# VHH binders against Glucokinase (glk): the designs that were tried, part 37

Target 1, 317 residues: Glucokinase (glk), of Thermotoga maritima (q9x1i0)
Amino acid sequence: MPKLKLIGVDLGGTTFSVGLVSEDGKILKKVTRDTLVENGKEDVIRRIAETILEVSDGEEAPYVGIGSPGSIDRENGIVRFSPNFPDWHNVPLTDELAKRTGKKVFLENDANAFVLGEKWFGAGRGHDHIVALTLGTGIGGGVVTHGYLLTGRDGIGAELGHVVVEPNGPMCNCGTRGCLEAVASATAIRRFLREGYKKYHSSLVYKLAGSPEKADAKHLFDAARQGDRFALMIRDRVVDALARAVAGYIHIFNPEIVIIGGGISRAGEILFGPLREKVVDYIMPSFVGTYEVVASPLVEDAGILGAASIIKERIGG
Key: E = the ipSAE of ESMFold2; O = the ipSAE of OpenDDE; V2 = 0.75 times the mean of E and O plus 0.25 times the DockQ between their complexes.

## First folded at step 20 (VHH; framework vhh_ozoralizumab_d1)

Design m83 (from m75 with E100D Y101R S104E S105T H112Y; at its last read DockQ between E and O 0.81; V2 from the best seeds 0.74)
Fold by ESMFold2, last read:
Structure m83 (fold): chain B 317 residues (1-317), chain A 123 residues (1-123)
Amino acid sequence: as target 1 above (317 residues)
Amino acid sequence: EVQLVESGGGLVQPGGSLRLSCAASGFIFRWYDMYWVRQAPGKGLEWVSEISMDSGYTEYPDSVKGRFTISRDNAKNTLYLQMNSLRPEDTAVYYCAREDRDEETGEYTFDYRGQGTLVTVSS
């Protein structure tokens, strides 16, 4: 009676989630469990498989899509390595899960899964040329060109969060300075706010947060909406960094749409208004009017929907 | 690379004035708090002044307070130090410095500073 159901697995270092997803992107069931990486990879794999079977019990759902952090070999379904899983080295994740579930399993990097989720279920629907960013603790990104993921020669392309936007800027965990991630991530914002307290302690940001240790992006944007000068200074730095990066993506990929997700994207027009304006300052005139910059509609369930969309990419469309 | 180029130093008599300038390049100047520090012969670095990104906060040690004024022009990527009522003890090489932090310790660092400009206050 109903159309084919999809299983999406959002694998994280702290928790994983498994969702049963309708063909049109509705989450019908969702189970979240602790990943417990310390128990070893065999235990993690068994618990993921058990959860897949629980979520799909009584359903015709022969396919599983998995979004995983780290470096992956998508052709062979292998997680090469990930900082989130220190003991994982060339783990044949899709084969192991297929054995335990009897299902066909597909693997993709979590940032690439995000842009696929946008393509199939989000703001990217109907577009063949998409750039997507997720602004969280780090900055992940993905590119769809001519309707398909851009993966690069070794499958590690489209590291959009690591373009340099501030020469000799803040240190990035990747080992360079001034990456977009080092300026515009939730982590970067918390660092700027903690460091600014001595000189800017009267800022509304700190009143809203209750202390500099608790100050985060939400407090920043709430204060900026109320005209707080320090909050606007930090917002302007984040906007400038994003605009420089987005302008670069526009020049390189000529996208129809640039989609920004993650918790920071819920800031709304205090972020997106200035961002759209500043992008125009950094692009060649021939690109004006060729793209949109929008917030992702999928923030709450983007991980599961991204993972499910891997199935549609590999067997559908 | 980060470049900070100080200028405006020279020989001046006690009670005189000088204006130091610092041209900044290789980073986005408006996103950084800036400092002047100095080094007298045979001494360590001494903090002289600081200014926030938006110029809304300035601070000076007692030794120069009321005599020195820090300012900046973010459109020109330039930091200034106006020095009035100069004294022989102000004799030093003056450096422009960008505020930075050690990633591991969290301590302020001033590793990004210029070559300096010599100020000599003598009769």
Scores: ipSAE 0.584, ipTM 0.826, lowest interface PAE 1.9, mean pLDDT 92
Fold by OpenDDE, last read:
Structure m83 (fold): chain B 317 residues (1-317), chain A 123 residues (1-123)
Amino acid sequence: as target 1 above (317 residues)
Amino acid sequence: EVQLVESGGGLVQPGGSLRLSCAASGFIFRWYDMYWVRQAPGKGLEWVSEISMDSGYTEYPDSVKGRFTISRDNAKNTLYLQMNSLRPEDTAVYYCAREDRDEETGEYTFDYRGQGTLVTVSS
């Protein structure tokens, strides 16, 4: 009476992870390997396929979901381009993996995979209106409305990290000033801390980190919890940016739940407490009480579970 | 666009006082450290004062320390510079500047500044 199992592939520029997942969202097997992009796309795809076969050996797992960074053609299973994979141009990833593994393969952008993971296995379970944000090196997001994944006309929609929250603010990698990603990502936080060292060198953040170059979000929030003035100011800026963005999403999507994941989300109430309070300042009265803001419960499993959830989304669960 | 509009400059005798104001717009004022810089005739830009986003930190060069006081009102998006015991060497165009950094070197820049207000200290 073996039940079907799901295969999730979390594809990254540095490492990729492949997991065997039960129907109810338990990771049964997990393998992580270096991506080794420099070896070329053929080698990378080969190794992914081999890993898929490895984790699924002896198992009934006919489907693979893959979450990938970059511009994705989700309908045709093509990676159009990705900064993390410079030699990948219009790579038919799903077809290539299907040929090598004999399995049906589905492809989504990693941010969309994340929201699907929340929908099927995380905090979004039981909800049809979901906004999800990943706060890591960058900021990604996905939207489910009326039970449907929002993808837009070209399948590239819901770039939630690239909304302007600070006019004429910090320069984002996308070329626009003041994007959420340029203010509230782990990268942005590191930048703020590095830049602040000359003026705020006595801050507990730097004592905890050992040097300005090593200072990161963890040190920031640890210092903030201890009442460090500089840390609290940076935290407040991050919270304000997030609150503005989240308020916008609330106005547009009227979600039941806003789920925040990624490394920064692990800060806990030092982040989420003020965030919940600040969001109220930016939303219309009619939206007060219509939503909840929560941390993702998936934590380290978000990548694999997100990828696996693509299967459930495509075949109906 | 970032706009900074200085006002309050003028002619004053040595030992006199002036209060400069700077109206800020086009950015979220409260998230930036702010600066006053000045340029005397024939000289380069000189840092005059800085204040942190929450006013908890202020700093001055020795040339103006004890005489000048920087302050801000985040609710009004306004920066101030109280100048007391003015000296002829304080004669300059004074600029309000937003904190900015060179992305390559990480050094402070004052590229985001207003048109300035002229302060002339003369008997």
Scores: ipSAE 0.840, ipTM 0.933, lowest interface PAE 0.5, mean pLDDT 95
ESMFold2, look of step 20: ipSAE 0.577; ipTM 0.821
ESMFold2 (binder alone), look of step 20: mean pLDDT 80; pTM 0.793
OpenDDE, look of step 20: ipSAE 0.729; ipTM 0.887
ESMFold2, look of step 21: ipSAE 0.577; ipTM 0.822
ESMFold2 (binder alone), look of step 21: mean pLDDT 80; pTM 0.794
OpenDDE, look of step 21: ipSAE 0.018; ipTM 0.301
ESMFold2, fold request of step 22: ipSAE 0.558, 0.568, 0.570; ipTM 0.819, 0.824, 0.825
ESMFold2 (binder alone), fold request of step 22: mean pLDDT 80, 80, 80; pTM 0.793, 0.794, 0.789
OpenDDE, fold request of step 22: ipSAE 0.837, 0.837, 0.834; ipTM 0.930, 0.930, 0.929
ESMFold2, last read: ipSAE 0.565, 0.583; ipTM 0.820, 0.827
ESMFold2 (binder alone), last read: mean pLDDT 80, 80, 80; pTM 0.794, 0.798, 0.794
OpenDDE, last read: ipSAE 0.835, 0.836; ipTM 0.930, 0.930

## First folded at step 21 (VHH; framework vhh_ozoralizumab_d1)

Design m84 (from m83 with D100E; at its last look DockQ between E and O 0.03; V2 from the best seeds 0.00; counts 0 for: pae O 3.2 > 2, placed apart)
Fold by ESMFold2, look of step 21:
Structure m84 (fold): chain B 317 residues (1-317), chain A 123 residues (1-123)
Amino acid sequence: as target 1 above (317 residues)
Amino acid sequence: EVQLVESGGGLVQPGGSLRLSCAASGFIFRWYDMYWVRQAPGKGLEWVSEISMDSGYTEYPDSVKGRFTISRDNAKNTLYLQMNSLRPEDTAVYYCAREERDEETGEYTFDYRGQGTLVTVSS
């Protein structure tokens, strides 16, 4: 009775990655390729299929999970559209890959795949009520409630990064103002640091970065750990925004655990300590002690593990 | 909706003093640097003062430095301008403002400002 291996595909606009994953979430082999969207969808699909076969050669791996950006029809395995793939409209991705690989292929949105990865392989194991955020260039989110992925009526629910945390705040790329993404993303942090240079040019952030154009979240948190006043002011704004959003999710979903991943989550306790404290300021007293707020343990592996977890969700349920 | 409501203007003799107030609402006041700007009759907008979120940085043009003092109370969402030793050339409509970066041009504007309060310095 050999152990069944999982194949996870993390599909992006610039690169895609394919991983062979053990049932307990270890990445056994990983191959990353350029997506080369400009060559057309048939070339992209062919190259993904070739990489799937390469990664799984000699292995018992009949299933593939794919996390994709954009709007997806998960029941039919179709990518409806994605800004990363301008010519992709209603692409039957799972059918096309199944034909080329001989495997059964499942599709999910990348943010939803992230919370599934946490449910099956990460800090969400053993929990039926999970909220997960990934803090990167943008902010993605996903929710598991009563053990099931929350998808909404049209399959596009749980856009957690677009709750408004600052009325009339910074412009968000989604077209509104004050979204969590517009305040707490890596992109938002870079903007605050660039804009702050005129008044705060003596901040340690700019010494560490070498210029305001290079200043980013790493420099912010490094400077904040050293007590830099400007870095702490920006960190406090990010923490306040996250706390307002997380308090909202706590009130709506009554989660057992709130898991925060993505590059910004590597900041550690300079971020999470104040965040945990500030969340308490925004929740009803009845929620105190009902949840945990933790960093994702999946780190760089989150994309592949999330994709692989789709298999466990679809076959195991 | 962002609201900035100025008050405290009026007629004053040269050498006199006035204190302007600005009530802010519709945004999280403590996360924004705040400004006073003014417009004299027949002239464009002139920057008068600025103050950082935590009041740790203030700045004034030479025309008002030493005479005007900006301050803020983040708990009350209120910005202040203390104007001393007033001169006839200080006659203007004074606006409380929040700076906004134009996403298309990258230039900073004072599009978030109130209706203003008139200060007239005259014998």
Scores: ipSAE 0.563, ipTM 0.820, lowest interface PAE 1.9, mean pLDDT 92
Fold by OpenDDE, look of step 21:
Structure m84 (fold): chain B 317 residues (1-317), chain A 123 residues (1-123)
Amino acid sequence: as target 1 above (317 residues)
Amino acid sequence: EVQLVESGGGLVQPGGSLRLSCAASGFIFRWYDMYWVRQAPGKGLEWVSEISMDSGYTEYPDSVKGRFTISRDNAKNTLYLQMNSLRPEDTAVYYCAREERDEETGEYTFDYRGQGTLVTVSS
């Protein structure tokens, strides 16, 4: 009897990806398409369903996990609201996809899907206490404690990007100053680079980028590796912000492992080395040695595997 | 190459008015605070006006406050200085300048400036 395969859908505002995944977490097939939100929810849902059927053609894959941005009703499979889908209000996504595909569909927030992906397929394997952060355009997070996903009363818990790390820091999109997202996201870094050009136009960051408009986190960390003073200054600010946040999470959740993914995490040891050192400065002595801070090994597969992991979480491993 | 080209200077009587312009190129103009500085004969550079990137902030020394107005058009990469109620002591070469920071010393300078335009206030 062929082993059961999983379908993971990583839904984004710009693109969505559908993957066929083995039980042990190997991506067998992957298709990425433009979301085309402007075509309306019905068109988007139809295209997702078609892609699911395409990827699973000839395969035993009765379950679909879908990770979505925004506020999610996990129990009823409803997307309540998402900034990426401004015209989506209380969309019964799981029911709609189930009707079209004949499959059982489970819905989870994309940040929660991320931590589940880590739990089942990534660095979180074998751990019951996990904190995971995704550092991209924004900062999302998820928490597993005692083997259970932390959802909160309304399923909107673990907004780890919106802890204040700089009280007088930059304005966050949430309306609060100094959130982690406003300091340590890719968006924040781009902002720092734009603002910094005024004083540090000779920095290697801008040379590497070719133009100040193109300067981003990649260029920042590349320059930092080469000892560029401006780049190191920005790196240090990002590291300090992350360290403060991570220290808070350690104090609150007492995790075995803190996993950091997303585009920023690809910086490697230029980021993680100082981060590990700095976290120690902000935690109580009793927590020293109780945790690991690691980069997500899932990298580009995090979305699909996270989505697929929703199935394992719902029906068992 | 960073270029700043001033224009609009000339001879004017006391109490008269002039409007200076500065055409900027070779850098992202909208990303910089811009300045007007002047140098009178036998004197050093004197700051006379500042405007922020988005024109939300302007500043003047007491010597020109209420008489001079700095403005900018980011779409045209142009800086302006409206000078009213001119005085003989306003006679100087006027420069459009971009602020620079020395990364080693931390010192701010006006090293990037144009060739200047001469303003002469005389009866």
Scores: ipSAE 0.032, ipTM 0.440, lowest interface PAE 3.2, mean pLDDT 93
ESMFold2 (binder alone), look of step 21: mean pLDDT 81; pTM 0.799

Design m85 (from m83 with R101L; at its last look DockQ between E and O 0.78; V2 from the best seeds 0.00; counts 0 for: pae O 6.4 > 2)
Fold by ESMFold2, look of step 21:
Structure m85 (fold): chain B 317 residues (1-317), chain A 123 residues (1-123)
Amino acid sequence: as target 1 above (317 residues)
Amino acid sequence: EVQLVESGGGLVQPGGSLRLSCAASGFIFRWYDMYWVRQAPGKGLEWVSEISMDSGYTEYPDSVKGRFTISRDNAKNTLYLQMNSLRPEDTAVYYCAREDLDEETGEYTFDYRGQGTLVTVSS
């Protein structure tokens, strides 16, 4: 029987990427374009459709999966609203793309697409109980339980980045205090480093970055590996926040595996070693030895692979 | 709710010593830089000392440098101020405070402070 190709669309506010993906998860072709949100939704949709057709030219690829930020109606293929597209209100994205491409299009939230990518192509393969986090500008999450994506009553469940880990802690953009996102995101790290410059200006973090305005998670973890006192203090705060959150997910979902992706996860063992140790401090004894905590193996292509995995989830790939 | 409870104030003669304590709860104490500020009658708040999360950085204004020592015990969630060689000018209500950043203005605030403890230096 013929081997169908998958088309994954990773839709972002600044750029979008379209990939042609083999059924076993290999990226065969990838095209990235500026999203150009300012040109309006019709232009964005048109350019996505054109890129889908470009990537799939000469290929048998009848299906498209799209991972999109924001609130979605996955049943009807509608983007209700998105922080990346403030003028988008109830956009019938899958129907509009289907008209222009002649393909069947499926839509999922980008964080949910990430856990599906792990289920079908990544560290989640062979597991029916998966928790995944993506640590980037914000913190997104997704959960697979009993083999199925957890979506909740209204399709907005698994907002894992907004559990409170620091009572009366840093302000979160969601309007509360002490969310995991407010402590452990790339944005939170940049804020701690910017705020710390007055007192900690001799830290190696600032030498590596060249200025407090340029200091970010990469500089933090590079400095922490060198034993920098201030970098280790911030790393320890991030680890404690992640450990509290992960312990909660372990208690609630009893997962086989907790997968952490996004740019921060590339820190490696300077992050994951202490994290694994600290999680044990926050779990009931009955959970010891029931889970793994790992970095996502999907790395730079996680967005496209996540989007393509929507197809496999919806139709069996 | 953030709770900061100062104690250890009292009446001392010039040249005397006092040790102030501040018990903290309602937040994760070890992740915050902490401050002592004071307010004499009819005057505004005056910064007295600060200490970093790990005690590796401390700072004092010239008016108290060499006489006051800030410290903290993160295991007990407690902040301390050792005050030596006290002067009548040190008479004030002393507050411990947690610094907070107002994201809208970019300015630090000290709205998280306790009820204070009165220190009176008088012969």
Scores: ipSAE 0.561, ipTM 0.818, lowest interface PAE 1.9, mean pLDDT 91
Fold by OpenDDE, look of step 21:
Structure m85 (fold): chain B 317 residues (1-317), chain A 123 residues (1-123)
Amino acid sequence: as target 1 above (317 residues)
Amino acid sequence: EVQLVESGGGLVQPGGSLRLSCAASGFIFRWYDMYWVRQAPGKGLEWVSEISMDSGYTEYPDSVKGRFTISRDNAKNTLYLQMNSLRPEDTAVYYCAREDLDEETGEYTFDYRGQGTLVTVSS
């Protein structure tokens, strides 16, 4: 009689979250704990397992989905490498958690988990062709086409943040100049604000932030809403970069919907309004009207719901 | 590929004037601060002028302040340097340079620059 409940694990370098999720995507229980990477791989895995058991105590929840940053072997449940977990090399995460919890565990990259969360519980519901971007410290993305997650030959496809939008632009951490991540991420915006202080120290952005070191995307968009010239300049650069990338994705994937999440997406219409308009400038006429660009509705729950959605994807919905 | 092509240099008498131009390509010109730098014979590279993306900010070293004026036309991807009251010590190869920030040190470099144009001030 009781409906199947899902367990989602959102694994991060600073914190990890475990949630018990209903079949229709409601978070029934949630626990967040410090990851404490410095305690070692074994300790982290133990604590995750304990948290899974805690959240699922007294519940019928036989499946666990875990979204992890880094390079993932999704088929074998192995974390190959992650910058956030420097001591993890080819860690059989799913097997280790299964042994400890007695549950079936599935592993996905966090960007893929994000798009799956949108597909099953977010703005992507009812759509078979989805492009999703998460705009945070970096830019991650995922693609669903014909109802299937795009993984590529090696399971590392859809690195949407590393398309070049500004040739010979800022250096990206990947070693290439001008990637979307190097122009439109929260990190990129902070860099622009830091660099801009020399010439635009009187900008409202810095007044709102209190100092150039504290200036971030929130202050940028708040200032932009008030018509600050410097803020609008940076906003326009970010929007143009995003628009070029999104236009490329539209041309390549022909999606029904482009979903943008992450901290930057919280800016609202000061970002999305100009973005929607600018995308039209970069797409072929035949694509006009074939897509929607929307903000993710999942907000802070995106991680857990994304992780839980891995289960639905693997066992057939 | 980033390309900067300087022009307008030549021989001029002390007290004379020249206007340099720089044609930019291979990058979004309007999104970068631009610079003029110069190198005199036997000397190192010297910063001459700076202009912000939207021309809202300009700066000069004391050596050329009041005599040189930097400007830009973003629609034409062109940078300019108006040089007045030229002096023999202004003799140098002048380069157009794009901003290039060293992210580790926070200092600007001039790694992206053109072939230069020679300015000779002599009686």
Scores: ipSAE 0.020, ipTM 0.347, lowest interface PAE 6.4, mean pLDDT 92
ESMFold2 (binder alone), look of step 21: mean pLDDT 81; pTM 0.793

Design m86 (from m75 with S104E S105T H112V; at its last read DockQ between E and O 0.84; V2 from the best seeds 0.77)
Fold by ESMFold2, last read:
Structure m86 (fold): chain B 317 residues (1-317), chain A 123 residues (1-123)
Amino acid sequence: as target 1 above (317 residues)
Amino acid sequence: EVQLVESGGGLVQPGGSLRLSCAASGFIFRWYDMYWVRQAPGKGLEWVSEISMDSGYTEYPDSVKGRFTISRDNAKNTLYLQMNSLRPEDTAVYYCAREEYDEETGEYTFDVRGQGTLVTVSS
């Protein structure tokens, strides 16, 4: 039998990307477009469908996987709602795309798609017990246990970014305080750097960035590598938050591997070294040596590969 | 909830010294810049000191600079104010506060939580 290509759609509020992916996870073609949510859901769906057909032209690619933010009815292919798509209520996304493309379409939540991408194409290969986090603008997470994606009663389980790691800590966009997302996301880091400028303006972070408005996680970690005191203070807060959360996931899920992706994961050992050490402070001794904490190998490719992996999960499972 | 409990106040003569303490709980103390503020009888709140998370940055208004020293012990979740060369105008209820940041205004603010500790400087 000929090898089929996979189509992965990474749907976001600002942009969407469509990739043609080989069975072994190589992106063969990728197209990114502005989502233009303001033009209405019909325009977004049409443009996704057109892009799917463009990317798959001349290829045997009968299946599409879509990762979408928000609340998903994965069984029926419906986006119930998402803050990124204000006119989307119970949108039958897979049916609408199937009609326009002639392809079979599968839908999953974007954070769940991320852990599936790691399972099928990333550091999760060969593991049945996986926890994955993506540290971007927000923090998404997903869990595979006994080889199966954990979805919860209503399909909205594994909101790993919203465990409380700082009691009465920074305000989170979800309406509570001290969520992991409010401390360790790229957005949280930018906020700490903006907040600190009046007091810490001599920090190397601001010299590297050129202004407090441009200061971000890259500048933080570059400055921390050089021993900048303020950068190390913020890095230590981020590490402590991640370690508390990861320790909780280790205790609850007993994973073989904890995989951390997203732009912040590119920081390397300035982040991961202290994180691995600090996790030990928060776990029961019986868990020492039972897990690995690693950076995602999928980084820039994670969204498309996660979406493509939905196909492998639904057809293969 | 965030809890801040001030202690160490009392009656002292002009020129005397006191050390105030603030016991913090309900949040991770080491991640926050902290303040001392005071309210003299019939007056508004006056900022009297601040200290960064790691004690590397401190500030004081001219009215107390050189006489007051803020410090913290992150292992004990405790903030301190050493008050020397006290004057009658230092008479006030002293409060500690956790720093907050108002993203809309771009300003640091503080939130008074405790009952304070009364310092009375008189002959």
Scores: ipSAE 0.636, ipTM 0.853, lowest interface PAE 1.6, mean pLDDT 92
Fold by OpenDDE, last read:
Structure m86 (fold): chain B 317 residues (1-317), chain A 123 residues (1-123)
Amino acid sequence: as target 1 above (317 residues)
Amino acid sequence: EVQLVESGGGLVQPGGSLRLSCAASGFIFRWYDMYWVRQAPGKGLEWVSEISMDSGYTEYPDSVKGRFTISRDNAKNTLYLQMNSLRPEDTAVYYCAREEYDEETGEYTFDVRGQGTLVTVSS
C-alpha cells in the first residue's frame, strides 16, 4: 500500500550518513555516525548495515544506493581502492551489505552520485545534458549526456577537478600542477590564506577568522563582499580557474546546465556572478546562451539524495 | 615550462638610469606576486623590489627606496624595474622572480627566477 522508499548511503572517511528517501526526493529519516575506519572494514560494513536496517525499519525499502569515495567498480559493486579507507582493497561492498540487509545494493563514486542526485532531485531535473561540480575539500564532478551518466571505458570518469587550469600552478595532491582542485577547492583556498598572511595580515579575512589557521572560504567570501582587496584577489583567481574549467566542459559536453555544489557554492553571488561573466570570456560564441550556471539546491542533503538517486538510475526511475 | 627572461641591463655611469624588463611565460602571470632580486659579485641574493598581482602593493628595501620603481603589465606578461640614480653598489645581476612559498620555513622564496641581466654601474 505505501509507496516504495529509497535508501541512500553517503559514505565518508570521517562520517557516513544513511537516509530514507521518498520517491520524490524527500528525506524522511537520516542517521549520521562516525565511520571509525580504524576499527577495520568488517566493523564499518557491519555498522552501515545496521544503520540501513534502522532507518528502514517498518518501511518498504528494498533498494540501497551507496556513494563512496575512491576507485569504484560500479558494475560489480566493489571498492577497489580509497585513500579514506586504507585497508579496503577490492571490497565487495554491495554483496556484503546485501547479505546483511537482504536488500539490493548499488554502488557509485560519490562524484557521480552527486550529478545523479542533481539529475533526479536537484537542479538537473528535466535535463539530459548536465555537468555538475562539487566544491569541497576537493573537487569532484559528474557528467550526464543524452541522459546517460558518463563513466568512461574503465568506469572511473569523470574527474573534473583534475583538469589543468593553471599551467605550472599549485601542486595538486594527484601529483600534477595547476589542477582545478589545487586552485578552487576549500583546501586550496585555505592554503592561499595561510600563505598570504605574512604579507596581507591586515586583511579583513583574518579579522573575521580570528587567526590565519582558522581562515577559510567562508571568511574569504565574507571579506570579499565587503570589498577587502586581498579577499577579492583570491576570489578572482578562484573564479578564473573555475571559469576556465567550466568553459572546457561546455565545449566538450555542450550541457544545458552546469550545477555547482559543495561548501564553496554557498558563497552565493559573490562567486557565481563573476563566474557567469568570466565563463563567457573563455567560450566560443556559438555556445553563448546555450547553458545555465546555477548553485545546487540540495546543499547538505546532496550526499544522501545522490546516493538514493543511484537506485533510480539503475532501476529506471 | 616556466620562463622568465630579463633584459635591459648594461653599463651605466653613476647617477644614470636603466629600465629592466622581464618577459614571463609558462604560467598565468597575473596570479602571482613578482619580485626583482639581485646578486652582486661575491654576495648572496638580495631582494630589491616587490609588487602584488594587482599592482596595488609595492615594497622596497631602504637601499633602493626612492630610486627604484617596480611595475607590471599583466596583459603583456611583463614585469619592469625602473632604476634611477644608480650607484656603483647597485652593480649586480638582476633577476625577475615569481613568488614561491616554503611551507616548512614559512618564508617566501625566489627559486623561480630567470637567468638574469647584468647591470654595471661604473665611471
Scores: ipSAE 0.853, ipTM 0.940, lowest interface PAE 0.5, mean pLDDT 96
ESMFold2, look of step 21: ipSAE 0.632; ipTM 0.850
ESMFold2 (binder alone), look of step 21: mean pLDDT 82; pTM 0.814
OpenDDE, look of step 21: ipSAE 0.017; ipTM 0.327
ESMFold2, fold request of step 22: ipSAE 0.604, 0.612, 0.606; ipTM 0.840, 0.839, 0.844
ESMFold2 (binder alone), fold request of step 22: mean pLDDT 82, 82, 82; pTM 0.806, 0.805, 0.809
OpenDDE, fold request of step 22: ipSAE 0.822, 0.663, 0.692; ipTM 0.923, 0.843, 0.854
ESMFold2, last read: ipSAE 0.560, 0.635; ipTM 0.817, 0.853
ESMFold2 (binder alone), last read: mean pLDDT 82, 82, 82; pTM 0.811, 0.808, 0.810
OpenDDE, last read: ipSAE 0.722, 0.750; ipTM 0.879, 0.885

